# Ledger of designs, part 25: VHH binders against Uncharacterized protein C6orf62 (C6orf62)

Target 1, 229 residues: Uncharacterized protein C6orf62 (C6orf62), of Homo sapiens (Human) (q9gzu0)
Amino acid sequence: MGDPNSRKKQALNRLRAQLRKKKESLADQFDFKMYIAFVFKEKKKKSALFEVSEVIPVMTNNYEENILKGVRDSSYSLESSLELLQKDVVQLHAPRYQSMRRDVIGCTQEMDFILWPRNDIEKIVCLLFSRWKESDEPFRPVQAKFEFHHGDYEKQFLHVLSRKDKTGIVVNNPNQSVFLFIDRQHLQTPKNKATIFKLCSICLYLPQEQLTHWAVGTIEDHLRPYMPE
Key: E = the ipSAE of ESMFold2; O = the ipSAE of OpenDDE; V2 = 0.75 times the mean of E and O plus 0.25 times the DockQ between their complexes.

## First folded at step 19 (VHH; framework vhh_6qgx_2)

Design j3 (from a18 with V33I G56D F106Y; at its last look DockQ between E and O 0.01; V2 from the best seeds 0.00; counts 0 for: pae O 11.3 > 2, placed apart)
Fold by ESMFold2, look of step 19:
Structure j3 (fold): chain B 229 residues (1-229), chain A 124 residues (1-124)
Amino acid sequence: as target 1 above (229 residues)
Amino acid sequence: QVQLVESGGGLVQAGGSLRLSCAASGRTFSYYIMAWFRRAPGKEREFVAAISWSGDITFYTDSVKGRFTISRDHAKNTVSLQMNSLRPEDTAVYYCAAGETYSYLYGSDSYEYWGQGTRVTVSA
């Protein structure tokens, strides 16, 4: 019997190989919970916190095609994208959410959050939790950081405005772990046609091996900094 | 009413430098982008440079990159354009512009507020 950590890693690798042969993903073996916090620059103001209603994992034979499409659409840097193509990556899509405000009756809705032109957001933080599917164990935080600072996505939005781009917009944070799918909307004003960038969905990119690496703490522990009052 | 007032224009020899300043007065808060445009004799007004209200993100037309620097001072509510290595083709009236909403960053129609201009003349 070998080292418990080494035995677990080898078992994970064997499972990964079998799932690949069946065109299935390791992500299909997990339940997920995801929360999205829009953190405000004003320190006394608590985040706008949302619970994702359904986390949709995607693993397909077209991983390379999806990543290369991002490069062709000028949504990713080439060098970072080539590094991602060498990894077995899962995509975790979050198209629908509900507010965690205590005074909201609560309903699940399509993501509809104005990101620009506003200047009160500091960053977007995604909190991802997982557990083995059909287990009774509590959800644990995945050992990965999902943050997208306002300056990083605003820069990309301003570059879109420096071109007459007609297509939908996908932007990513520097370490390519958070992807924002953006709808460009135009409102007629007396002087000009104003542009609004609305968030339609979030996708987290994560190497599959990270799905079994958890940080310490509970959902409540990790949500506490962002809880609204 | 929002007012923008440019200053710092003048006559300078080629290779010289000038610093333009734009003072904002009235209710000109909450801008995302402030910009400089210029109009040369016989030409339309063209984009020169822009800066986000935060001051961290700047844009320049290609002909001025490396020679001009846009900056801002929150305490004085001013935007400056440092113009180095000036050329005769930089001769123009320079306008300060500001706005909150945009469809095309380099288009003059995207900016709501304009100054009256300051003349820069670069002699050979």
Scores: ipSAE 0.074, ipTM 0.562, lowest interface PAE 5.5, mean pLDDT 77
Fold by OpenDDE, look of step 19:
Structure j3 (fold): chain B 229 residues (1-229), chain A 124 residues (1-124)
Amino acid sequence: as target 1 above (229 residues)
Amino acid sequence: QVQLVESGGGLVQAGGSLRLSCAASGRTFSYYIMAWFRRAPGKEREFVAAISWSGDITFYTDSVKGRFTISRDHAKNTVSLQMNSLRPEDTAVYYCAAGETYSYLYGSDSYEYWGQGTRVTVSA
């Protein structure tokens, strides 16, 4: 009698096979909630927390053109792209989000989605929750870590900065679980031309097998570390 | 353009309860954070409560915590404020507000759309 984990895996594989035949994604069977936290380097400064309005699941196969575009734009390697295309990965897109901040503290604490130039952000954290569709059960935290450290996306920004004539760019964390869609803007100041990188949207990559892996706790429990006072 | 219309205000005795309602126009109600503000006689407008897009997260000013409850109905495009254990100091005109993308929930400037207000009077 196979290990409960093995049985679960087999069941999931069967489900995946069935869904493939139907050209459906396992993700289509779930409702999702997502939150985004910008964690600051200053420990006394509370994180900027955002709620996503709608999470859009997309099958990897349907996003092939975008992935290849990313390769063309040198956002990530061809090898990484091929790996993503070969894996049963679901993309979870977050096109819109709103701030959950309570405090009206000066311009320095305002999150304006400019990621560069600035050095006050330590990392971006995404929290993903899901439940089965048509279920009255509460949302559960998906057992996955979605973090993008400042140092990692800054390196990519600097690389892009050295290239001419690029507007929209995509950067990803080292484990390719978080993708940031960035708008490159040129600002003319009286003194100099400045380039800024503005966050437009976020996309999470999750292996389909992890869709049924939940951690314990409520949405509130998991948001508490990032919640404003 | 979003229109907000408040209702439910009136006269109530101290210790009593009142339920305010705000009806929002438009199909994009789900994209707004909704809030209640109030303005007491001779005072500035102040934040009372806010509710996130999904309704999962609520925020309250300290003076109303445990007494007021904000809720929203996406199907009806409404936001409500249940006010219990009312006090004379809760006497004010209550305003419904809606905002899309902003950095601060407590700031009136973060909200683009406002109702005309509904008067709440709490007698001693």
Scores: ipSAE 0.005, ipTM 0.256, lowest interface PAE 11.3, mean pLDDT 80
ESMFold2 (binder alone), look of step 19: mean pLDDT 82; pTM 0.847

Design j4 (from a18 with V33L S52T; at its last look DockQ between E and O 0.02; V2 from the best seeds 0.00; counts 0 for: pae E 8.5 > 2, placed apart)
Fold by ESMFold2, look of step 19:
Structure j4 (fold): chain B 229 residues (1-229), chain A 124 residues (1-124)
Amino acid sequence: as target 1 above (229 residues)
Amino acid sequence: QVQLVESGGGLVQAGGSLRLSCAASGRTFSYYLMAWFRRAPGKEREFVAAITWSGGITFYTDSVKGRFTISRDHAKNTVSLQMNSLRPEDTAVYYCAAGETYSYLFGSDSYEYWGQGTRVTVSA
């Protein structure tokens, strides 16, 4: 009989061939759950935890066309978008997320989270879970680390402020596989003009093969460190 | 409100060094960007260097890169500009500036608080 690992590789290759014929991706065969935690620098302060309402997988071709349309429509700068166009991966977009605090009524649909000017956030942590579509199995954590540290995105925001371009920006940390889609807004204050950078959405990117590599534990196990009071 | 006081200016020969200091008083600067600008006689105020108060991220105009170093000292509530390899073109009044919020990093209009200035003269 054949090697069990060899039979699994052959089965995966057959699936890939079927997906190419149907013009579908491997990612389209999964259900996803994603959570976003804003981890604060103060150790006693519980994270602000959000559940993503809809995780949208985007194929490389679809992704490229959407980004180029955004650049053409002046929604994104060309420079910040080029990093996204160089990736040959499946992208998992989180355009809307809602607070997991059940006593917060006004956060039921969409929440722009202010990332700057502020310095109380240590990092953004994304927790990604998947299962085969139409499976009865519980969601399992994808074996990958998705973090974006405050210093990394602040540096990019400050470089943007050296230009007078008023468009939204995309910032990324390829080593941590996270893209942040940022809206810049201006506020007139009594002191001076103010710029605010709000997080509009997050995109996680990873090689498609990682979608079948799961860590141990349940959603509850992995959320517990971030649960609010 | 915030008060900024510069010191450390003076006369120096070309190739020499000076260290400017800016003492800040008032409230905490957690979200402040601190900057040095300079104004040569008959010219507009121009950006030299900036540093984030909390994160220590620095920016420099091209003409001073590699020669000037901006730094901060949280304990003394000061920001400093170490100026090495000085040239006659660096002759100017140097101003310390702070902005809580700003729309353009290099624009002097974006900074709310300013010091009185300290004169640096570099002789040939």
Scores: ipSAE 0.012, ipTM 0.404, lowest interface PAE 8.5, mean pLDDT 75
Fold by OpenDDE, look of step 19:
Structure j4 (fold): chain B 229 residues (1-229), chain A 124 residues (1-124)
Amino acid sequence: as target 1 above (229 residues)
Amino acid sequence: QVQLVESGGGLVQAGGSLRLSCAASGRTFSYYLMAWFRRAPGKEREFVAAITWSGGITFYTDSVKGRFTISRDHAKNTVSLQMNSLRPEDTAVYYCAAGETYSYLFGSDSYEYWGQGTRVTVSA
């Protein structure tokens, strides 16, 4: 009787094979929870934590146009795009997110989703949790790191700022695991005309093979560092 | 559901001042942009001013720049519009609005929650 781990692996392989045959995504077999934390540079300032209302898994083939748009906008290279298109990855879209605790001063009131111009954000962190559909088991943390540092997306913003393109902007972290959909707005202030970049939505990229790789701990355990005291 | 309640409207003479207030209450929801719109008789609703809840960034339509000031009070969960040097063309119903992660700050579609409005009348 093979090692429980071996049995699990075999079962997973069978499932994957079946899904491949049906052209279904393995992600369709999971329920997802996602949280977004905006971590500030000031250490005494608590992170702004948001819960995604709905996580939408999408196969890469369905998002090809958006990837190509990113290339057109020079957010990432064609080579990188091609690599992404060739990978068996799942896109996890977060179109809307809500503050977990609106009533807590220093949490929800700390974010306006303007990412530029500002310099008080250190990084954006996304936490992904999943469980098998129709399972009574608790959500488990997906073993993947989704971070986007301020310096990395600012660099891309500055590059785009010089361009006259009117289209939506997509920026990604260096490892291409986090994609931010950004709207550029020209605003009139009492003092000056200003351009701002506002966050609209987030998309995570995860290799399908990692969907069954879970870390230890509960949702609460993983959120604790980002929660207000 | 988030409820927005405006107050402070009334009749004022040209050159006078008025302070509008909007109180937000109800279900905890993640609105991060507060704004004032106005609708004059026979005209479409137009953007007046907005403020980000977190960063305190303010935006104004050109016609009110230097005269109107939008502010927020986190403790009271209110947004205010101080209107100075009022003109007859400022006559309108003023609406408080709250928005989420929308892409256009000046568009009414970017705001999910709206007050019932308060009437401001500026006499010549």
Scores: ipSAE 0.017, ipTM 0.279, lowest interface PAE 6.9, mean pLDDT 79
ESMFold2 (binder alone), look of step 19: mean pLDDT 83; pTM 0.867

Design j5 (from a18 with S30D V33I G55S; at its last look DockQ between E and O 0.01; V2 from the best seeds 0.00; counts 0 for: pae E 16.0 > 2, placed apart)
Fold by ESMFold2, look of step 19:
Structure j5 (fold): chain B 229 residues (1-229), chain A 124 residues (1-124)
Amino acid sequence: as target 1 above (229 residues)
Amino acid sequence: QVQLVESGGGLVQAGGSLRLSCAASGRTFDYYIMAWFRRAPGKEREFVAAISWSSGITFYTDSVKGRFTISRDHAKNTVSLQMNSLRPEDTAVYYCAAGETYSYLFGSDSYEYWGQGTRVTVSA
């Protein structure tokens, strides 16, 4: 009698209504696991793979208000972020992550991964997995793509450099699903003086309805492309 | 010590083409923006084009977009400006400049190293 997609949508909407009564989001009902892969242009070179220590889902008026205070003075990235704040979107913050391998150039510890100036990275890929909270079921990949190609963030870094600014910056990929929180540092050696952009944290923006859409496969299946052969 | 040397300037008729080259020496420029500026008679120096030495990302002033192409060659340690569809308004002394990546891209005061300039004259 009812279309299966329609029944699923209606059930999801009823759950959302119940959660709003309790002032919770759909995202609060899930456990998350996230990995970050820095994919190198050279195909023989191992991806730099990181496991996120804690995935923090956030949807607060205070957080949104803090972002909005910067919009009127901000670059393209922050204006695009305003559009996302007006949507039914879950912010999944990854403030801390650890390398799964220590032989990757530019990675010695969390908080020290240099994104620019360098030209050996092709893209950043975030792999997001979820399961219902309190479930003993395995994590499954969320059916969404989180990629940020080097050309897109490099161009944004160069535009920000046209202003002298010592604060951190936020840049986003074209489809506004990945936000990089960047620390701008001035490195000085006896012979050189340069600006470096270091990655501080990542935030994924995901429509809440995508939380219940899973792809097939295990974590291992989905990490395999980023492992060395 | 550090030296930027422009070449390739000259006299050309409107609609013609010219290729400027800037040879860089005396230090590593891995973290630098390389740029071309120009100064027309009686005017201040103005930004023309820039390229990040390491990434290759380019920037252009609006009046030269689609006509000029900036490029760099790591093996020759050079930056080039291919200038097509030249106009009398492009007549100027063209300067190669290098500045650190946190510099104000369009402001000449933000560039630490400068060449001597090469004259380009475009006749009607």
Scores: ipSAE 0.000, ipTM 0.138, lowest interface PAE 16.0, mean pLDDT 73
Fold by OpenDDE, look of step 19:
Structure j5 (fold): chain B 229 residues (1-229), chain A 124 residues (1-124)
Amino acid sequence: as target 1 above (229 residues)
Amino acid sequence: QVQLVESGGGLVQAGGSLRLSCAASGRTFDYYIMAWFRRAPGKEREFVAAISWSSGITFYTDSVKGRFTISRDHAKNTVSLQMNSLRPEDTAVYYCAAGETYSYLFGSDSYEYWGQGTRVTVSA
């Protein structure tokens, strides 16, 4: 009788095979929670924490052409795209998120979503939690790191800024685990014309095999570093 | 079979308003993005606006921001585009499109279903 871990692995493999045959994603068997933290460079400044209203899982295997188009449009690199095409990756879309700050009514100001020009953000951190559907178990942290540092998305913004009239900007972190959907806006002030990049939505990329890899701790444990005092 | 049927196009004077509607049928769109594209004479098809069916998040091309509003009606299974302050450069055939939610939603190739289009003409 194989060790419990071996049995679980075999069961998971069977499930994956069945889901593949049905053209379903393993992610469809999970409920997800996601949080987004904007970590500021100033250590005394508390992170801005947001809860995602809805996480939408999508299989990537059916979107090869879209991925390649993204490369052609310079949304992300060819190297990144090849990696995405070779792996069974689940996309976790976060189309909307809300501030967890309850102390300020209407705190979701449009300004909160401006990523450029500003230099006070150190990084964006996404925390992903999941549980089996129809389970009464608590959400568990997915063992994956989703970080996007300011320097990494800024360089991409500057590159896009130099390019003429492109709408629909997507930028990604170096390890291609976090994709930011960006809206470019031109603001005209009486003195100057300024371009801003506003965050519209986030998409996380996770290998399917990692869906059952959980870290220890509760949601609260993992949010604590980012929670306002 | 999935069908998208546009309506509401017509002739309007510059500065006027028009409301386009797209009626969707044949499937549920819970994990879809609904979008409007347009093709002006002699130009390529371009993205205008999109809305996530489930979340309601909206996306716009820069040239229509502040003037156009995309919305959805779950009960009627429709997507609408309210166009205000219309300009001659907005003259085009407008297409309704539907595609699954993925990381690249601004390209026409990302959308699986298309309507036949409705013509909008804005006179000077």
Scores: ipSAE 0.000, ipTM 0.238, lowest interface PAE 12.6, mean pLDDT 80
ESMFold2 (binder alone), look of step 19: mean pLDDT 87; pTM 0.898

Design j6 (from a18 with V33Y; at its last look DockQ between E and O 0.01; V2 from the best seeds 0.00; counts 0 for: pae E 16.8 > 2, placed apart)
Fold by ESMFold2, look of step 19:
Structure j6 (fold): chain B 229 residues (1-229), chain A 124 residues (1-124)
Amino acid sequence: as target 1 above (229 residues)
Amino acid sequence: QVQLVESGGGLVQAGGSLRLSCAASGRTFSYYYMAWFRRAPGKEREFVAAISWSGGITFYTDSVKGRFTISRDHAKNTVSLQMNSLRPEDTAVYYCAAGETYSYLFGSDSYEYWGQGTRVTVSA
């Protein structure tokens, strides 16, 4: 009682059994809250913080179905099934988000966020929280890091600038946990047409097993570093 | 729905300075830019400057580059135009405008919301 890896495996087994009973994906068993912080390079400037209106989970493969079939047909060991479940990725799409700045009052709306050309952002940080669906338990932070540093996405944008076509763009951070969906737009200047890259949505990729692994603290505790003044 | 109110216009001698302000009220806008336009006597409205909602991207018409600075204060929901080294040719009614993403930033047709305008007169 208390060994983190033993407790993790036991919890995963219970959840696997529940999923087999219900024939539902793991992500369908949770409510989510997600926040997006655009962290500025200037230390005194507080982050631009957004709350995601709806987190839309999408399973990238049918591992749960294959596990259930494999167990039913006696083709998988329990250990092998747990290993495969740890490899499964859940996509958590954030197509709509609202500003949390105190200087915005009244009706909230979807906002286009320009990521390039600009040089004032250090990184994008996503904060993910979950709880059992329709539970009265508080949301707890998922134990995972979702960061996309400016240098990593800017170099991908620079490569895209050589293309002639107006194409939607998807870029990811080095550990493939954050995906940015980008629209290429053109603004007319007096002398030249300027190209900008606008953020349409963010998608988080995480191992399915992490949905039940929580860090310590409340939403407020984890948002505080990014809260607007 | 969105209201834009300009202030800061007036009479100034050539070489002087003025600061225009535009306060936005009502629902906060899903915009990536705010702009200033001006209308000189006998002329159509012309683009002066624009700024993104983040404040990181600015554009200026050639005749004001180096003299005018557009800025945005998200906390106060305002956009400002600092106008230095003013010339008689800058005499106009200045309008604040707000718009969503459109294909032509410099066209007045691209902006949905407009202020009443504030008059700037630059005497020789």
Scores: ipSAE 0.000, ipTM 0.124, lowest interface PAE 16.8, mean pLDDT 71
Fold by OpenDDE, look of step 19:
Structure j6 (fold): chain B 229 residues (1-229), chain A 124 residues (1-124)
Amino acid sequence: as target 1 above (229 residues)
Amino acid sequence: QVQLVESGGGLVQAGGSLRLSCAASGRTFSYYYMAWFRRAPGKEREFVAAISWSGGITFYTDSVKGRFTISRDHAKNTVSLQMNSLRPEDTAVYYCAAGETYSYLFGSDSYEYWGQGTRVTVSA
C-alpha cells in the first residue's frame, strides 16, 4: 500500500491529466489561493491553519436549462452548447495542504489531519481567494462561506463505520459546498483496534456566477481570526 | 467603472469587410468576458460574439460563424470584431459589452458595461 503521500501525488496527477484533456474553462482564468482552518471548540485554543499548495479548478454543469435556453433562442447551436453544458459549476480541488505553522521544528509541512475520533473540533472553515490570471492585483476573498461543522461530518463518519468495505470516503456539508475526501485507516494498538479517519483532500463547490463576487479585505485580514498570535 | 468605446463602423458593400474595435478603460481587471451585440432597425438587441478574459474561449451566434472573428488584445485592453463577407442582414448598431459576473453569456442582462455603439451599414 503506497504511503499516503504517494497516493495523494497519484491522485493529483490523475486530476491534472484529466484537466489537460478538457478545454479551457472560465475558472481557468483565475488564480486561486485556499486556506483551511480547523476551528477548535475551546475558544482559547487557536485554530490550526493550513495553506493549500495548489488549487485545481474543474468545471461541471448544473444549469442545463439555462444553456438550452440559449439554443432555443438561437444564440448558439446545440453543437456549440455541448461545451457550455459541461461548465457551469466550479469545483475547486485541494489535494494537498500544508501547515502554516512554520515555527514548529520537525513538523512535516505536508500532513494528514485526523478528523476522527476526536471531539475538540468545532468546524472546518475554508477560505478561498482569487485573482485574474496575468494580473498584478492582489488576491481577493471570494464571497462565499465554506464551513463544515463537526456534528455534520461525524454523523456521516458514524454511518460509514458500520460499513465494512470502504477505504475511501467522501462526506459533504449540508449545503453541498464542501466535500471532504477521507481515508479510513485501521490502527492496531497492542491494546485495541481503532479506526481513524484522515482528511486526504478537500473540494469546494462554487456556482460559476460567484467567481467574480469578491468580499473586501486582504488575505491577512481574513486569516487573522484563525492565525496564531 | 469600466468605460467602453467602439470604433470601426461604417458603410460597406455586401461581401466586404470591417473591423470593429472596442477600447476598455477604467477598472478593466474586474470583468469576466467581453462581447459584441447588435441591434438592427426594428429588431431587438442580439448576441453576436463573446470572448473570455484570457481569449481562450470564444462564442458566436450561428449567423456569423465562419465570417466573424472576435479577438482580444490584453496589452491594449481592446476587443475586436473582424467581420468578413458582410451581408445586408448584418446592418446594425454594434455594441461592445463587458461582464463582471457570469450567468448567461448570450443575454444582454448579463453584461454590466456597454459602449455607445458603432453603426455598420451593409449595402446590397
Scores: ipSAE 0.023, ipTM 0.400, lowest interface PAE 5.1, mean pLDDT 81
ESMFold2 (binder alone), look of step 19: mean pLDDT 81; pTM 0.842

## First folded at step 20 (VHH)

Design p1 (from w6 with A102E T105K; framework vhh_nb_b201; at its last look DockQ between E and O 0.29; V2 from the best seeds 0.00; counts 0 for: pae E 8.6 > 2, unsure alone 64.9 < 65)
Fold by ESMFold2, look of step 20:
Structure p1 (fold): chain B 229 residues (1-229), chain A 124 residues (1-124)
Amino acid sequence: as target 1 above (229 residues)
Amino acid sequence: QVQLQESGGGLVQAGGSLRLSCAASGFTFSDYYMGWYRQAPGKEREFVAWITDSGSTYYADSVKGRFTISRDNAKNTVYLQMNSLKPEDTAVYYCARWGDTEMEKPWEDYFDYWGQGTQVTVSS
């Protein structure tokens, strides 16, 4: 008999062939849950944690063109971004969120966060969980790392400030797994006179083969380091 | 209580130099972004220069290459070295602190403290 990994790979390939015949993607066979944690530099301060209200998996759309334009306007190589886009990847869009703070009514909102200038964030961490659609199985963490450290996006923002481009930009972490959609604003209020960068949305890139590679633990286990008291 | 005190302003001929200082007290200076702003008579207050807690800098286009912002965390002081001064640089210069914010605070509260200002006058 074949080894367990060979049988698993053959079963996945058969499923992929059936889905192509029906013109569906493998990602359409999964349910997703996604959380976003803004991790503070102060180690005793708990993260600001948000649940994504709707994780939208897509394969191709005009977002690729917008992402390519944003990446091309940064210091990142176009060829590196094209290599990622040419692989079998799933785009997971997080347009709306719900705060997990106890004192906030559970309303779904679009993102409206000032991400820079500020000095209190260490990194943005996205926590992605999946399961087979319509399953009673618990959600399990996808075996992939989605982190975007403050130093990495600050460097890109400072580069963008030296240019007088239009307001909308897209920046990505070095591993090209997290994309931040950013709005540049010139802020003038009685208290505030600065250029700022607001976070409008987040997109994750996930290779399709990783949809079935799960780490150990529950959602609760993986959220605990980021949960507010 | 947060306090910001500017010094080093004065009268200088065009092409000259001045160094502004802003002494800070009442907060952990090394944790905050700091900036310089200016206001000429009859004009809105405008951005001049900005320095992060890690020392990264950004400048208004009108001062790039002529002005340098720096900080000394041991002395709780931010500086603005102004070289090749022009009459257009005549203004009251203000030191400002970027506020300590949570993610969900209203954005209009992000700059929370300003100094009283120091006059810089550049003669033609």
Scores: ipSAE 0.012, ipTM 0.328, lowest interface PAE 8.6, mean pLDDT 73
Fold by OpenDDE, look of step 20:
Structure p1 (fold): chain B 229 residues (1-229), chain A 124 residues (1-124)
Amino acid sequence: as target 1 above (229 residues)
Amino acid sequence: QVQLQESGGGLVQAGGSLRLSCAASGFTFSDYYMGWYRQAPGKEREFVAWITDSGSTYYADSVKGRFTISRDNAKNTVYLQMNSLKPEDTAVYYCARWGDTEMEKPWEDYFDYWGQGTQVTVSS
């Protein structure tokens, strides 16, 4: 009889196989919490921290068309996209998020974040926490890095600007772990129109095998760098 | 004090090339988007190209493939390489700094400082 770790691994693999057959995600066995931090270039400026209202796990195959659209828009290569589609990856959708700053009037509501035009953001950081469903255990940080640097999404925005107006803009970081769903809006001013890009939602891509890979620390420990003093 | 000074303009024949420079001073150049605009006689000022602090570029359709905007942060200078010039490119070219983003402001007001401009004339 294999060591306890081996047995656990085998059991998990069986579960994964069964879920795959049922077109279900292992992620359905977890509760998730997610936070979004907009880190500013100015070090003295505290990050804008948001809490995701609900994390929705979805299998990658449900978004094949969106991924391929990204390829067509030259956001990423076909090869990388195919690789992604072939991976057992779960999408963790964050459709809504709200500011954690309770001290700022008007920030208590769900809001879209303006990503462009602006140059004060260094990066977007997503922090993902999970626990087994029906567990009384505390949420643990998922051992994955979800960062999207300003330069990386800005160049994609500029590329989109050169194209005819398309609805449903999606941009992704180089390693295809963070996808930003962007709303392109034209603001009418008294003189002319201005184009802005608003963040509507975020989707994290995580290999299912990493769902049980947790880092050390509490939610508070991991949020501390992004929280206002 | 923020200053922008354009140079490199002149008379060129159609199909020719010019390189414009804009020397910036009085601010942390590397932190700002920079852009080029142009204004032909009797026409409105029009966007030519932007370059972000990270070096990403955006061009007007009319100049795409012909013009290249670049920057040298060490020299506090933004450049506009203009190739395959056409008579319709004749204009005063202005260097501009992208200021603070206020969504309620007109697009033109995104730029808070402008140079004096440099004349580019393309003869047929």
Scores: ipSAE 0.237, ipTM 0.640, lowest interface PAE 2.1, mean pLDDT 83
ESMFold2 (binder alone), look of step 20: mean pLDDT 81; pTM 0.823

